VH-VL binders against Basement membrane proteoglycan (unc-52). Designs and how they scored, part 11

Target 1, 184 residues: Basement membrane proteoglycan (unc-52), of Caenorhabditis elegans (q06561r450to633)
Amino acid sequence: KDRLMFAGDAEGVTISDIEERTIDRNTPFSFFKTGYLTFDGTTDGVAKYWRLPQRFLGDKVTAYGGKMEFEIEFSGSGHHSSEPMVVLKGNQNILVHRVRNQEHVLRSDSPVRITVETYETNYEQLNGAAATREDLLMVLADLDAFLIRATHVAHQTSTSLGDVSWEIAVDRYTPDGLALEVEQ
Short names: E, the ipSAE of ESMFold2; O, the ipSAE of OpenDDE; V2, 0.75 times the mean of E and O plus 0.25 times the DockQ between their complexes.

## First folded at step 1 (VH-VL)

Design z14 (framework fv_fiztasovimab; at its last look DockQ between E and O 0.60; V2 from the best seeds 0.00; counts 0 for: pae E 11.9 > 2)
Fold by ESMFold2, look of step 2:
Structure z14 (fold): chain C 184 residues (1-184), chain A 119 residues (1-119), chain B 110 residues (1-110)
Amino acid sequence: as target 1 above (184 residues)
Amino acid sequence: QVQLQQWGAGLLKPSETLSLTCAVYGGSFSGYYWGWIRQPPGKGLEWIGEIYHSGSTNSNPSLKSRVTMSVDTSKNQFSLKVSSVTAADTAVYFCARDYGSGKYYMDVWGKGTTVTVSS
Amino acid sequence: QSVLTQPPSASGTPGQRVSISCSGSSSNIGSNYVYWYQQLPGTAPKLLIFKNNQRPSGVPDRFSGSKSGTSASLAISGLRSEDEADYYCAAWDDSLSGYVFGTGTKVTVL
């Protein structure tokens, strides 16, 4: 439910720009790399995002305090993208996550697993202002978009997304935050 | 909280260029599209186009050849120009904030600027 | 260019229910959320319904929206004289990369 395995199927993932004004619904994905959704085309210099399907959207308040994970791999060269790695949109707000030191973490032809704990300290507003807990909870309460960056370098020839998961929190907490128990 | 103030010349002659400006107060300029909508007298709303804070635009295909939009991020302002106006461009022109999440809507509107193109 | 089609007018007496239809296509209403705007005489439009059926703060619950396939509907229950206005549906159109507004419906309270 909260996982994308890409076992020969895109599972409703599409490619769009960050604003979702252009959604490419006919993208020819490949699955030669087991467990990955791969796009082997040029993005014509436009930043593109993997757009996650409806089951990752809606009321996701229970995800607060958990973590999201995904694998990425790309082929290409040139300057790294300055765009956010993760974009969450909901309740008339947009929050983003940026990878620290991405030039040293993201390397061509080298898969990497990205983990983002679902706390406001890992997110910011588009203008660079820090996200508050209230901001994040409001976005999660009516999540309208969950985007993962697909374009990582200027001269990219291939981009892949793998093993997407979003865990909910397992702990009970005192009154400062949401505390949910997750049973298997 | 968020407020839009708009201004520009209200009376034009045919073939002139319409020029309108909208300023954003009490909220973020970044992260939104900024839109222009017009309404001819006694008629419905027509979307003209929109501009993102980065300068990226989308325009109504029927108007695109005559429409130019721009931003001044340092002043939180955005502008519309419509070239080669005729009487058919007579309308009230609104600026609006366009929320871009998922499926887009205009949640904050300017008060409108009446533009009349003489015959 | 494509527009969303609405009836040009609708009317009712105070207390009645009025419905306004909005007909589009697979590239707009069929793929994207529907929004509704109320425009009182001499004023700018105001967002009335967003995401097909949700109300912004301050919009009474007698206003409701729905969507089915490529069509949408706005309903006004308990019609009041202050509801006399023009109503517009709108949606993003993927094929045009732009917004389309409905043709507008003038609601008259008799």
Scores: ipSAE 0.006, ipTM 0.562, lowest interface PAE 11.9, mean pLDDT 85
Fold by ESMFold2-Fast, scan of step 1:
Structure z14 (fold): chain C 184 residues (1-184), chain A 119 residues (1-119), chain B 110 residues (1-110)
Amino acid sequence: as target 1 above (184 residues)
Amino acid sequence: QVQLQQWGAGLLKPSETLSLTCAVYGGSFSGYYWGWIRQPPGKGLEWIGEIYHSGSTNSNPSLKSRVTMSVDTSKNQFSLKVSSVTAADTAVYFCARDYGSGKYYMDVWGKGTTVTVSS
Amino acid sequence: QSVLTQPPSASGTPGQRVSISCSGSSSNIGSNYVYWYQQLPGTAPKLLIFKNNQRPSGVPDRFSGSKSGTSASLAISGLRSEDEADYYCAAWDDSLSGYVFGTGTKVTVL
């Protein structure tokens, strides 16, 4: 649907706890790393989330069957967070995505691009119950929050978010067959 | 669908501690704030506070010094204690679910528990 | 503490339109969504309007909400005897990091 490239601007992204009750409006973001929004505040033991701006919210049913992509990088050490990586809230429902084998995928000072296909099989309720297609479509029909985890390890000194995109899937034909292309 | 069942308290004496419990049925306990609202006889609604499944709380500044909230995630229950009660704490107390997504509203309410403080 | 101001009462006859005002500040209504709750005598409040102007499933379209600046309004068109109740507006208050209710309006159907 839309994209965030962080060319020296936060583009409406804020940082908060998962409940969205404590939004940090005092700690400025840095842009030392080109293409990334960086938070250098101390996050030891406190879960924080990047909150995507209004243009990623509202009626997003057309995102079903597409994919979300974003880059993350952090510096730090210690135990990996058990918090979900992506949190979607909509129509009084909350669905989350968790990254498998986090210690293998998420390493200090090693940027990774996370891709989450917008299907119910990639989401669950906070209590671990599986999401149904109906659950996901209901959340997408009036999305209130799109959160991406900003805290990844216990002793974190820096966290960065880059190149966020949420794209719809479209079918395209090539001479050698059908190819699926994702548009924004 | 989601239902809240309340119990506790009744007739209290001034200086005692009010204790109420609310149990959640038919829905997820995690991911929502669980709140308390009270209504004195013939008066309006007053927000007391809210608690998340992790134990994080927000409360009415006017009541904060006397209010303690807790959760028992194994039972899907949350509780309210108000210390040093006076006649001014006489009210119907409601528990409620708060969606917690920047919308800050109570979409499911318990039926209420009457608390009378009388000497 | 901060509260939202409503008229204490409003009245009408069946079929009329009744409007209830709700006045706040920049830290509550001015920055956040407004909600309306209906409380029938002897019952718990029920969510009537959310996100300023949306209705939960089962709420008749006779009920509508609006918000402008630091004020909000609830309108009840085609007033019916079963609408006799207390009505409360509510909003999150950023200054208090807490939820505030309006002073309440008793709607009487004459």
Scores: ipSAE 0.386, ipTM 0.740, lowest interface PAE 3.3, mean pLDDT 85
Fold by OpenDDE, look of step 2:
Structure z14 (fold): chain C 184 residues (1-184), chain A 119 residues (1-119), chain B 110 residues (1-110)
Amino acid sequence: as target 1 above (184 residues)
Amino acid sequence: QVQLQQWGAGLLKPSETLSLTCAVYGGSFSGYYWGWIRQPPGKGLEWIGEIYHSGSTNSNPSLKSRVTMSVDTSKNQFSLKVSSVTAADTAVYFCARDYGSGKYYMDVWGKGTTVTVSS
Amino acid sequence: QSVLTQPPSASGTPGQRVSISCSGSSSNIGSNYVYWYQQLPGTAPKLLIFKNNQRPSGVPDRFSGSKSGTSASLAISGLRSEDEADYYCAAWDDSLSGYVFGTGTKVTVL
């Protein structure tokens, strides 16, 4: 199981736009919220994303069917971002997850846990087209980017990410033979 | 598979504006940067710039003042304009699709359009 | 304009190994992935190597890429006549916020 537990270290997480062209290399993060990575600052304009570290990338085919979880919190006001909550890039394809009814799910100063099961039904192309199982597996086979939206409202002053986990199946030897088990 | 088809005027006079268009087939237009590269006769490749479907652009600093890029998402097309052309702008111009994480590469290319600037 | 430096030419006989160097700086190769493109005569460039050392589908394993510091290298083993082409390295340059190409190397199969 891939996991991020923030305890005074960003653990390789960075912030960028969805295109990953503008990447903040400087550490503007705070850790006042226990278990959270926090970015303090106005995020007006282009949506920002948490870029997960390399350990979340590569061959992640065994993540299929697994549960992705993370906790987010933000401070601010205004309309909710229409940008995807999760962005996966791999093998020249981009799949995104959008949170339904996020205006009811995401509220200022109210931590929320987001759970995304790694199935194609929870993802779509950036243009909204349906994703196939093949699409998702291709992306997972060589995952280049794992992005979680950091900008949630128009007038945001702070955003936090915490308790990021992604269930990954691993080969485990059992008396009955090799089996794929989802790491906890 | 994704294919790029490009077209535009191939013969220009000095001071005119170069205009090229590239159309994307067989794949999503959204989610990628779309780039322009040129190659003068007998010379190497020169990156001109790129544009995202949202309109965000990056361009070669040496050409930035003369380069304008645009997208038409409804047509899955993107275009390049280079103003005030000179003989130095004579080249084969390629459109390309950019892909990657963090930093992108061009994985699909158009066949190129020859543009000649001559008095 | 910032460019990556390549030898103008390289040559070998069929079956030989040919290496092409690509020299950059801390703002491009030093900080970013290196890509290689093959351009056969009269054609558009083709992606040959991405992310320093990875091959796209269809590219034979006799093509390999490597990166160290601010330099990169493309190796062509088992040189074939069809490998005669121009080869370009490329990288994103942080200082320019743009892509930069190498000067190009013409590979000749003798």
Scores: ipSAE 0.019, ipTM 0.636, lowest interface PAE 4.4, mean pLDDT 90
ESMFold2 (binder alone), look of step 2: mean pLDDT 91; pTM 0.936

Design z15 (framework fv_fiztasovimab)
Fold by ESMFold2-Fast, scan of step 1:
Parts: sequence; C-alpha cells; structure tokens
Structure z15 (fold): chain C 184 residues (1-184), chain A 123 residues (1-123), chain B 110 residues (1-110)
Amino acid sequence: as target 1 above (184 residues)
Amino acid sequence: QVQLQQWGAGLLKPSETLSLTCAVYGGSFSGYYWGWIRQPPGKGLEWIGEIYHSGSTNSNPSLKSRVTMSVDTSKNQFSLKVSSVTAADTAVYFCARGHYDILTGYSYYMDVWGKGTTVTVSS
Amino acid sequence: QSVLTQPPSASGTPGQRVSISCSGSSSNIGSNYVYWYQQLPGTAPKLLIFKNNQRPSGVPDRFSGSKSGTSASLAISGLRSEDEADYYCAAWDDSLSGYVFGTGTKVTVL
C-alpha cells in the first residue's frame, strides 16, 4: 500500500495541466486543513491536476485488482468540469477515469472520498472507447504519470487533496502448496 | 488527409478584438493540441498558444493577458481572440495541429497547418 | 520573442551541402527535442524534421538534423533550387512553458 498523508509536507506532489506541459514544482501549498494539501487560488480556465510522486510510478502491474482512494475538497461555484478525474499514462497510452453524475457528490466545501478499483471497466481511452485488460496492464507496466483532477468547478477559489492511497490486490499463488502474499 | 480551414476578420482598427476560427476536416479532433502561430510581414514565426480538445490552454507569456482560445468539439472547431489590438498585431495568422509526446509532456510539433489568414490593423 | 538564434542567411550552389545552426539554452534545446520547419515563399510552414533527427514521410533523405548540448543543426545535402526557402528551428522552452521558434534562415540557391 503506497500512501500520501500530507502531515505538513507535499510529499513530492506537484500541480500541472493534463498534458504536463506546465509543471509547478514550487507551488506554495497550505496545510491548515489537517491531512490535506491545499492550493488557494483561482485557475485561469485551464484544468489543473495533482501529479503524484515517483513512488506511485514505474512497474505497477501488482496494483491491478486493487483500489485507489483519495479525498478531495474544493470551494467554488459554477458548472462542473467534464475533465477526467484520474489520468494514467504509460507505454505511449493514456487511460482515464471519469466520475459520472459528479454534481450529486462533488459539492463546494464538502470533502468527498473517491474510490477507483484498478480494473479496465473503470477506465477508458481519451476518446471514450472502453479500455481492455491488456490496455490497463500495458499502462501499469511502466507508469509515467498519475494525475488527479484539482479543478472541479468553473469559478473555483480553493482545492485540496488528502489521504491518497493505492493498494495491491491480495494475491494468493500456491506453487507446490505455498501461499504467497504480495504487498506494495 | 486532415485539412484545416481558417477564417475571420481581416481588417481591424486599433483597440478592437481579433477573432479567428479554424475547422478540422478529415480527421479526429480529440487527442491533439490545436495551435496558433503568427508571422508579421517580413518577420519570423511567433507561437501564440495551443488548446487541447478538453479546453486546456497554454499561451505565449508575452501575449497571455490578451489571448483567449476556445474549442467547440461538436463542430470540430477552435478559435482565437486577441483583445486590444495594435499595429504590432498585423500578421498572417496560421492554425495548426500539434502532436504531443505523452511520456515527457514537452515534445510538441505541428504537422498540419492551415493556409493562413492575413490580419491588418490600421486606423 | 524568438530565443533560438539562427544565421539570417545561407547560400550554396546546386549539389552543395549547406548547414544551418540553431543555438539555444538549457531550458529549451538542452532539455527538449528540436524541430525544423521549411517555409516556401507564400506558403504555410511544413514540418521538415521532428525529434532532433527524424523525417516525416515525404521528406527527402537529403535533409538531416542533429543536436548536441544546447545547439542543433539542419543539413541539406545535394542542394536543389526547390530548397530555396526560409528554415526555422523550434523547441519547447521549460522556463517559458511554451514553444519557441528560431530567428529563421533564408536559404538562397545560387
């Protein structure tokens, strides 16, 4: 299980656009909310993403069948973003997770914990085509980017990320009667 | 055979807003950046900015305060507005398709270009 | 503004080899891929070289690119009259978070 708890430290998290063209590694984050990494400020109409640090990247095939969880909170008003909530990039492929009917669960000044099981049924191509198991495993085999959306509404004044975790599936393999437990 | 067709106002007075549109034919709008480049008479190329099909933009810092870009995915179109124009904005404006390297986030090149729109700002 | 410096002109006779330099810094050429564009008179630019040294389909092998440190070069071998054009190098610039073009080089075939 890899985890980010934000106890007064950004733990390598940075902010960028979805394409990672503009990466702000020196963003002045606020830690007034216990367990949250907070950015206070308006966006310029560009979707912004929290970039997870290197320990969430690389060979992550063992995360297949597990789950990712993170908490978000924002302040603001206006139309909800249609951008992906989670973006995974690897092996020249991009797979995204979109939150359906998000206006029912993403509300200003209300923390929401989002859980995404690491299965192809929860991911799609940027063009909306369904992801196959092979697509997801290919991306996970050499993960280059793990992004979580930081901009949620048109007129946003604050955004927070908290308690990020990505767990592996409990894997039981019995060669010659032995059980193997896999940990991340 | 992806083609870009561009149009918009060609003659402007100082202080007006320049508005140009580019339409994409023969290919997918999604998965590419859509950019604008300009060339003043007798001068070189200047990158104005780019927009992804999602609406994410990056623009030249020297122009950022005056530039607005938008997309209309239902029409496969993207647009450029430049406010408070002056004679320095007189140029041929090109729209272009940008390829992006998803592994590094910094590889960008334009493989398909519109034919250009001449914009003249004069009193 | 253009932050990549090119010579303003270059010339040669048919069959000759011409080289165009492009000088940048650590934030652009030093850290990122270099691209070259050809602009024939009265036309839109055309991608000539991408990712430092690769050619798109349809570009003759007479054109080649190279990169070393903070500089890049475009070489045109077997120069022909139809190569008379303006040539621009380009690269992403990390400090500007934007794409920058070179100052441009006018190639004349004598």
Scores: ipSAE 0.000, ipTM 0.453, lowest interface PAE 17.6, mean pLDDT 82

Design z16 (framework fv_fiztasovimab)
Fold by ESMFold2-Fast, scan of step 1:
Structure z16 (fold): chain C 184 residues (1-184), chain A 116 residues (1-116), chain B 110 residues (1-110)
Amino acid sequence: as target 1 above (184 residues)
Amino acid sequence: QVQLQQWGAGLLKPSETLSLTCAVYGGSFSGYYWGWIRQPPGKGLEWIGEIYHSGSTNSNPSLKSRVTMSVDTSKNQFSLKVSSVTAADTAVYFCARSWGYYMDVWGKGTTVTVSS
Amino acid sequence: QSVLTQPPSASGTPGQRVSISCSGSSSNIGSNYVYWYQQLPGTAPKLLIFRNNQRPSGVPDRFSGSKSGTSASLAISGLRSEDEADYYCAAWDDSLSGYVFGTGTKVTVL
């Protein structure tokens, strides 16, 4: 289980656009609520993303069948972003997760915990085409970027990310017990 | 057209647990908050709380310690439990769909009476 | 504040204009959209106004809403006998992380 708690440290999180072509390493973060990483989230017409640190990257095939969870909170008004909520990049491929009915789920000044099960049915390609299991496994095998959307509404005044975790699927067997029964 | 059908126990004794269920027909269950509102006889509306299909909840702080909400996504149902009831919990209980920050679809209400 | 304050009653004759006030605080009406619900006798509430001043499909333009500072108002123009009902304002409250309703106003058509 990889986890970010934000108990007074950004833990290597940075901000960028979806293409990671403009990485902001100088935006001051505040911790106005214990366990949240916060900045003002001004749009300038371009969606901004939280970039997770290197410990969430690399070979993450074992995350398939598990879940990722994170808490977001924002303040603001206006039209909701059409940009994806989660972006995974790996092995020259990009897969995204979109929150359906965002106005119903994401409300100003109301923290929400988002859970995304790590299955291809929860991801699609940028052009909207469905992701296959093979697509997702390829991305997870050499993960280069894990982004969570930081801009949620057109007139945003603040945005926060809290308690990020990524878990593996439940294992129903004990390998040592199985090996002993096979190799009696 | 989305419709909400609600049911549950109507007559309770003090200290018992109130249990109500609401079923969603004619529309999507996922992507909405599903809420509970109550109205004591001759009094105003009181928001109890809301639950998302993932199980995430927001609830009225004055009721939070006694309130449990749950979802059953396989049945498109959500439920409310209120523990340790008293006469003050006597009310008509409504379930509702929350669209954004407002409730656009309401159940017809379930009358709950707490008496000894 | 856990509830929004409304006058307990308002009355008018057919054709008149009736206004219902709703008073809150900076954590609710001052920071968030206001909503209005109509409850006819013996029925569930119905959404009447959303986002301060917008009407859902099917709500007559006789109903209008407004918001200023920490207060809001519902106006009913051309009052009709079928408008006799209880009216509730509502808003999200940041300090409670929850929804709050007004105390309610019973509109009587004389």
Scores: ipSAE 0.007, ipTM 0.447, lowest interface PAE 17.1, mean pLDDT 82

## First folded at step 4 (VH-VL)

Design a30 (from q08 with heavy chain S28D S54R; framework fv_potravitug)
Fold by ESMFold2-Fast, scan of step 4:
Structure a30 (fold): chain C 184 residues (1-184), chain A 117 residues (1-117), chain B 108 residues (1-108)
Amino acid sequence: as target 1 above (184 residues)
Amino acid sequence: QVQLQQWGAGLLKPSETLSLTCAVYGGDFSGYYWTWFRQPPGKGLEWIGEIYHRGSTNYNPSLRGRVSISVDTSKKQFSLKLRSVNAADTAVYYCARGSYYKPFDYWGQGTLVTVSS
Amino acid sequence: EIVLTQSPGTLSLSPGERATLSCRASQSVSRSYLAWYQQTPGQAPRLLIYGASSRATGIPDRFSGSGSGTDFTLTISRLEPEDFVVYFCQQYGSSPFTFGPGTKVDIK
């Protein structure tokens, strides 16, 4: 299980656009909210993503079948973002996860914990085609980016990320990545 | 390759409990929502509810707590129970495989359920 | 609940013609969660299109989907004899998931 708890530091998390063209490596974060990494500021009209640190990247085939969880909270108003909530990039492929019925699930000043199990059924390509197992396993085999959406509404004044965790399936490992054996 | 086969009672009297089971052959069971639908003769499809392979359920509120769906992951089976049936429950019942983005790509053969006195 | 309406209720055409089927939602539906199904009498539905415009596995390229918001369309570019059956739209973005009443494509 990889985890980020945000006990007074950013733990290597940075902010970028979805293309990772503009990466804020020295982003000024607030830590006033216990257990959260917070960006306090106006993000009107600009899509931003939390970039997870290197320890969430690389060979992550062992994450197949495990759950990914994170907590988000925001303050603001206006139209909800149509952008993906989770973006995985690897082996020159991009897979995304979108939250259904987002206006009901994501409400201002109300923290929510999002759970996405690491199965191809929970991911799609940017063009909307459903992911295949081969697509997901290829991305996980050499993960280059793990992004979580930081901007949720048009007139946002703050955004927070908390308690990020990614479980590893504990079964016999096979070439297809469906089972794992933990080695000492 | 993936095939869903369903079975259960076909003729019921009012107040009885409908019990249907669906078995999944081939393909993966994990990562999917296992779902029940019904279609009254000459009418449209109605979603009954779903169960995720890990056991969490979601039901159509119109059935007012009469519905229960269970899963047996080791057998790759899931079952529908609908209690206190009446004539309005007469329909062809279908099981189906659902996923988050590709909704219902494989279906069982259907079971005609008739509720009459 | 989101109510879906389909028009026309019956569409009478000849083989080789183009069919255009409409689905309208009572409130906005994300493109990612709208599907189209084909149903032959006496059989289970067959998934044709998901995510408003993505073809399901094995579905011929004569079937295409489009639309956003409340207005969605299924197009069959050149009707084959086996296409003269019923078509349903479905939203799966909000519980309870709902279906339209169907459009019957009938032979002229």
Scores: ipSAE 0.568, ipTM 0.819, lowest interface PAE 2.2, mean pLDDT 87

Design a42 (from q08 with light chain S54Y; framework fv_potravitug)
Fold by ESMFold2-Fast, scan of step 4:
Structure a42 (fold): chain C 184 residues (1-184), chain A 117 residues (1-117), chain B 108 residues (1-108)
Amino acid sequence: as target 1 above (184 residues)
Amino acid sequence: QVQLQQWGAGLLKPSETLSLTCAVYGGSFSGYYWTWFRQPPGKGLEWIGEIYHSGSTNYNPSLRGRVSISVDTSKKQFSLKLRSVNAADTAVYYCARGSYYKPFDYWGQGTLVTVSS
Amino acid sequence: EIVLTQSPGTLSLSPGERATLSCRASQSVSRSYLAWYQQTPGQAPRLLIYGASYRATGIPDRFSGSGSGTDFTLTISRLEPEDFVVYFCQQYGSSPFTFGPGTKVDIK
């Protein structure tokens, strides 16, 4: 189980664009709201992402069939971002998750907990092709980046990330007593 | 190989409740949206609603207050209930498997539902 | 809700010819999340294309999709006898998901 609780520490989280060409390692985070990592800098019109620290990277094949969860809250107005909410990079491949009906899910000053089960059915390639199980397992086998979108609306004044967890699959009883197993 | 089989009563009177069940054979049940559609004779398809394997539901607002979908993960079955039926609910009803990015790739055989009025 | 319109309502062609089917949306379809289905009378629909242009598993390469925004097209490059059936477009970019009324491909 990998988890970030943000009890007064950024825990290695940084900010970047989706391509990770510009990584801000000196972002002045605030902890005004207990349990949240908050960034209130000007977005300057480019989509920004929370970059999860090294402990969320590497061989994560055991995360298949589990779930990732995180809380987001923002303040602002305007049109919602069309960028993906979650970006996974690994083995020279990129898989993304987008929030469906996000204008109903994401509202200013209203915290929401996002849950994404770690199945290929919840991911697509950047170009829009649906992910295969092999695509997801290859990305998870050598995860290079785990990004969560930080910019949600056109005129955003603050953004917060809270209680990030990524859990392995829970063993499930089958009729013959065999547990589920994940392979590459 | 994935196969969906559906069943339920096909002849109803006005004001009754339609109840249909769909069973999933083969493939993975987890990670999918299990979905109901209907198609009136000679017309196009209408999405009724969906249930994620974990139990969260989304319904067509046009059927709001009359529809409920439930799931039994241990049996790999999901069911549709449509209350207070009338003649406009006469249609072939289909269950289908959907996913977040690849819509409905496997379908049940269909059940003709006739509301006599 | 997004309303889909399909044209023509009936397309009369001969085997071997190219078929071009149109689907227009009343509002822009988010991310080009538009699918095409084939339906033989009395049977359930069969997924052909998703995401406007990606072929579903097992679908022959004579089927192709294109388009974005409000205008989408399904092309069948060389009609086979089994292709003379009804085709529906469907958007899944926003809830509720909606379908077009269908285009019937008929033998001339």
Scores: ipSAE 0.551, ipTM 0.802, lowest interface PAE 1.9, mean pLDDT 86

Design a46 (from q08 with light chain S32Y; framework fv_potravitug)
Fold by ESMFold2-Fast, scan of step 4:
Structure a46 (fold): chain C 184 residues (1-184), chain A 117 residues (1-117), chain B 108 residues (1-108)
Amino acid sequence: as target 1 above (184 residues)
Amino acid sequence: QVQLQQWGAGLLKPSETLSLTCAVYGGSFSGYYWTWFRQPPGKGLEWIGEIYHSGSTNYNPSLRGRVSISVDTSKKQFSLKLRSVNAADTAVYYCARGSYYKPFDYWGQGTLVTVSS
Amino acid sequence: EIVLTQSPGTLSLSPGERATLSCRASQSVSRYYLAWYQQTPGQAPRLLIYGASSRATGIPDRFSGSGSGTDFTLTISRLEPEDFVVYFCQQYGSSPFTFGPGTKVDIK
């Protein structure tokens, strides 16, 4: 199980745009909210993403079938972002997860825990085509980026990420290629 | 290929409980929402509810007090129970495989359920 | 709940012609959660298009989808005899998932 608990430090998390063309390595993070990594201040209107550290990257095929969970909280108003919530990049492919019914799931000043199981059924290509198992396994085999959306509404004043975890199965798989769950 | 086969009693009296089961052959069971729909004769489709392979359920609010869906992952089967039926519940009932982005791509053959006194 | 309306209710055309079917939502629907189905009488629905514009596996390229917000379209570029059946749109972006009442494509 890989995990980020944010007990007073960023644990290697950085912020970037979805393309990772502008990575802010000097972001002034706040730790006043226990268990959360917080970025305070009005966003510039472009989508920003939390970039998970190297230990969440590389060969992650054993994460197939495991739970990915994280907590988010924000303060702000206005229309909800149309950008993906989770972005996985690997082997020159990009798979994304979007939150359905965002206006009811994501509310200002209300923390929410997002759970995404690592199955192809929960991911799509940027163009909207559903991911295949082969697509997901290829991305996981050499994961280059794991991004979680940090900007949620048009007029945002703060955003927080907390308790990130990703279940990693041992080296055993079901006969059809599904990983066995070993850690929660 | 994936195939869904459904069975259950098709003739009911008012106040009885409808019970239908759907079995999944081929493909993966994990990662999918196993879903029930119905279609009254000559009418459109109505979503009844779904169960994720892990057991989490979502029901149509119009039926929430009467419906329950269960799953048996080891048998790759899921079942619908609809309590206190009446004539308005007469419809062809379908099971289907759903996913978060690609909705209902495989369907059972359908079961005609008739509720009459 | 989101109500979907479809127009026309019945579309009378000949084989070889182009068919355009409309689906309108009572509230904005994210395009990523809009689907189209085909249904032959007495049979289960068949998924044609998901995410407003992505063709399902095995669906011929004469079927295409487009749209966003509240206005979605299914186009059949050249009707084949087997296409003269009923078509439904569906939103699956918010619970309860809802379907349109259907458009019947019949032979002139």
Scores: ipSAE 0.561, ipTM 0.825, lowest interface PAE 2.2, mean pLDDT 88

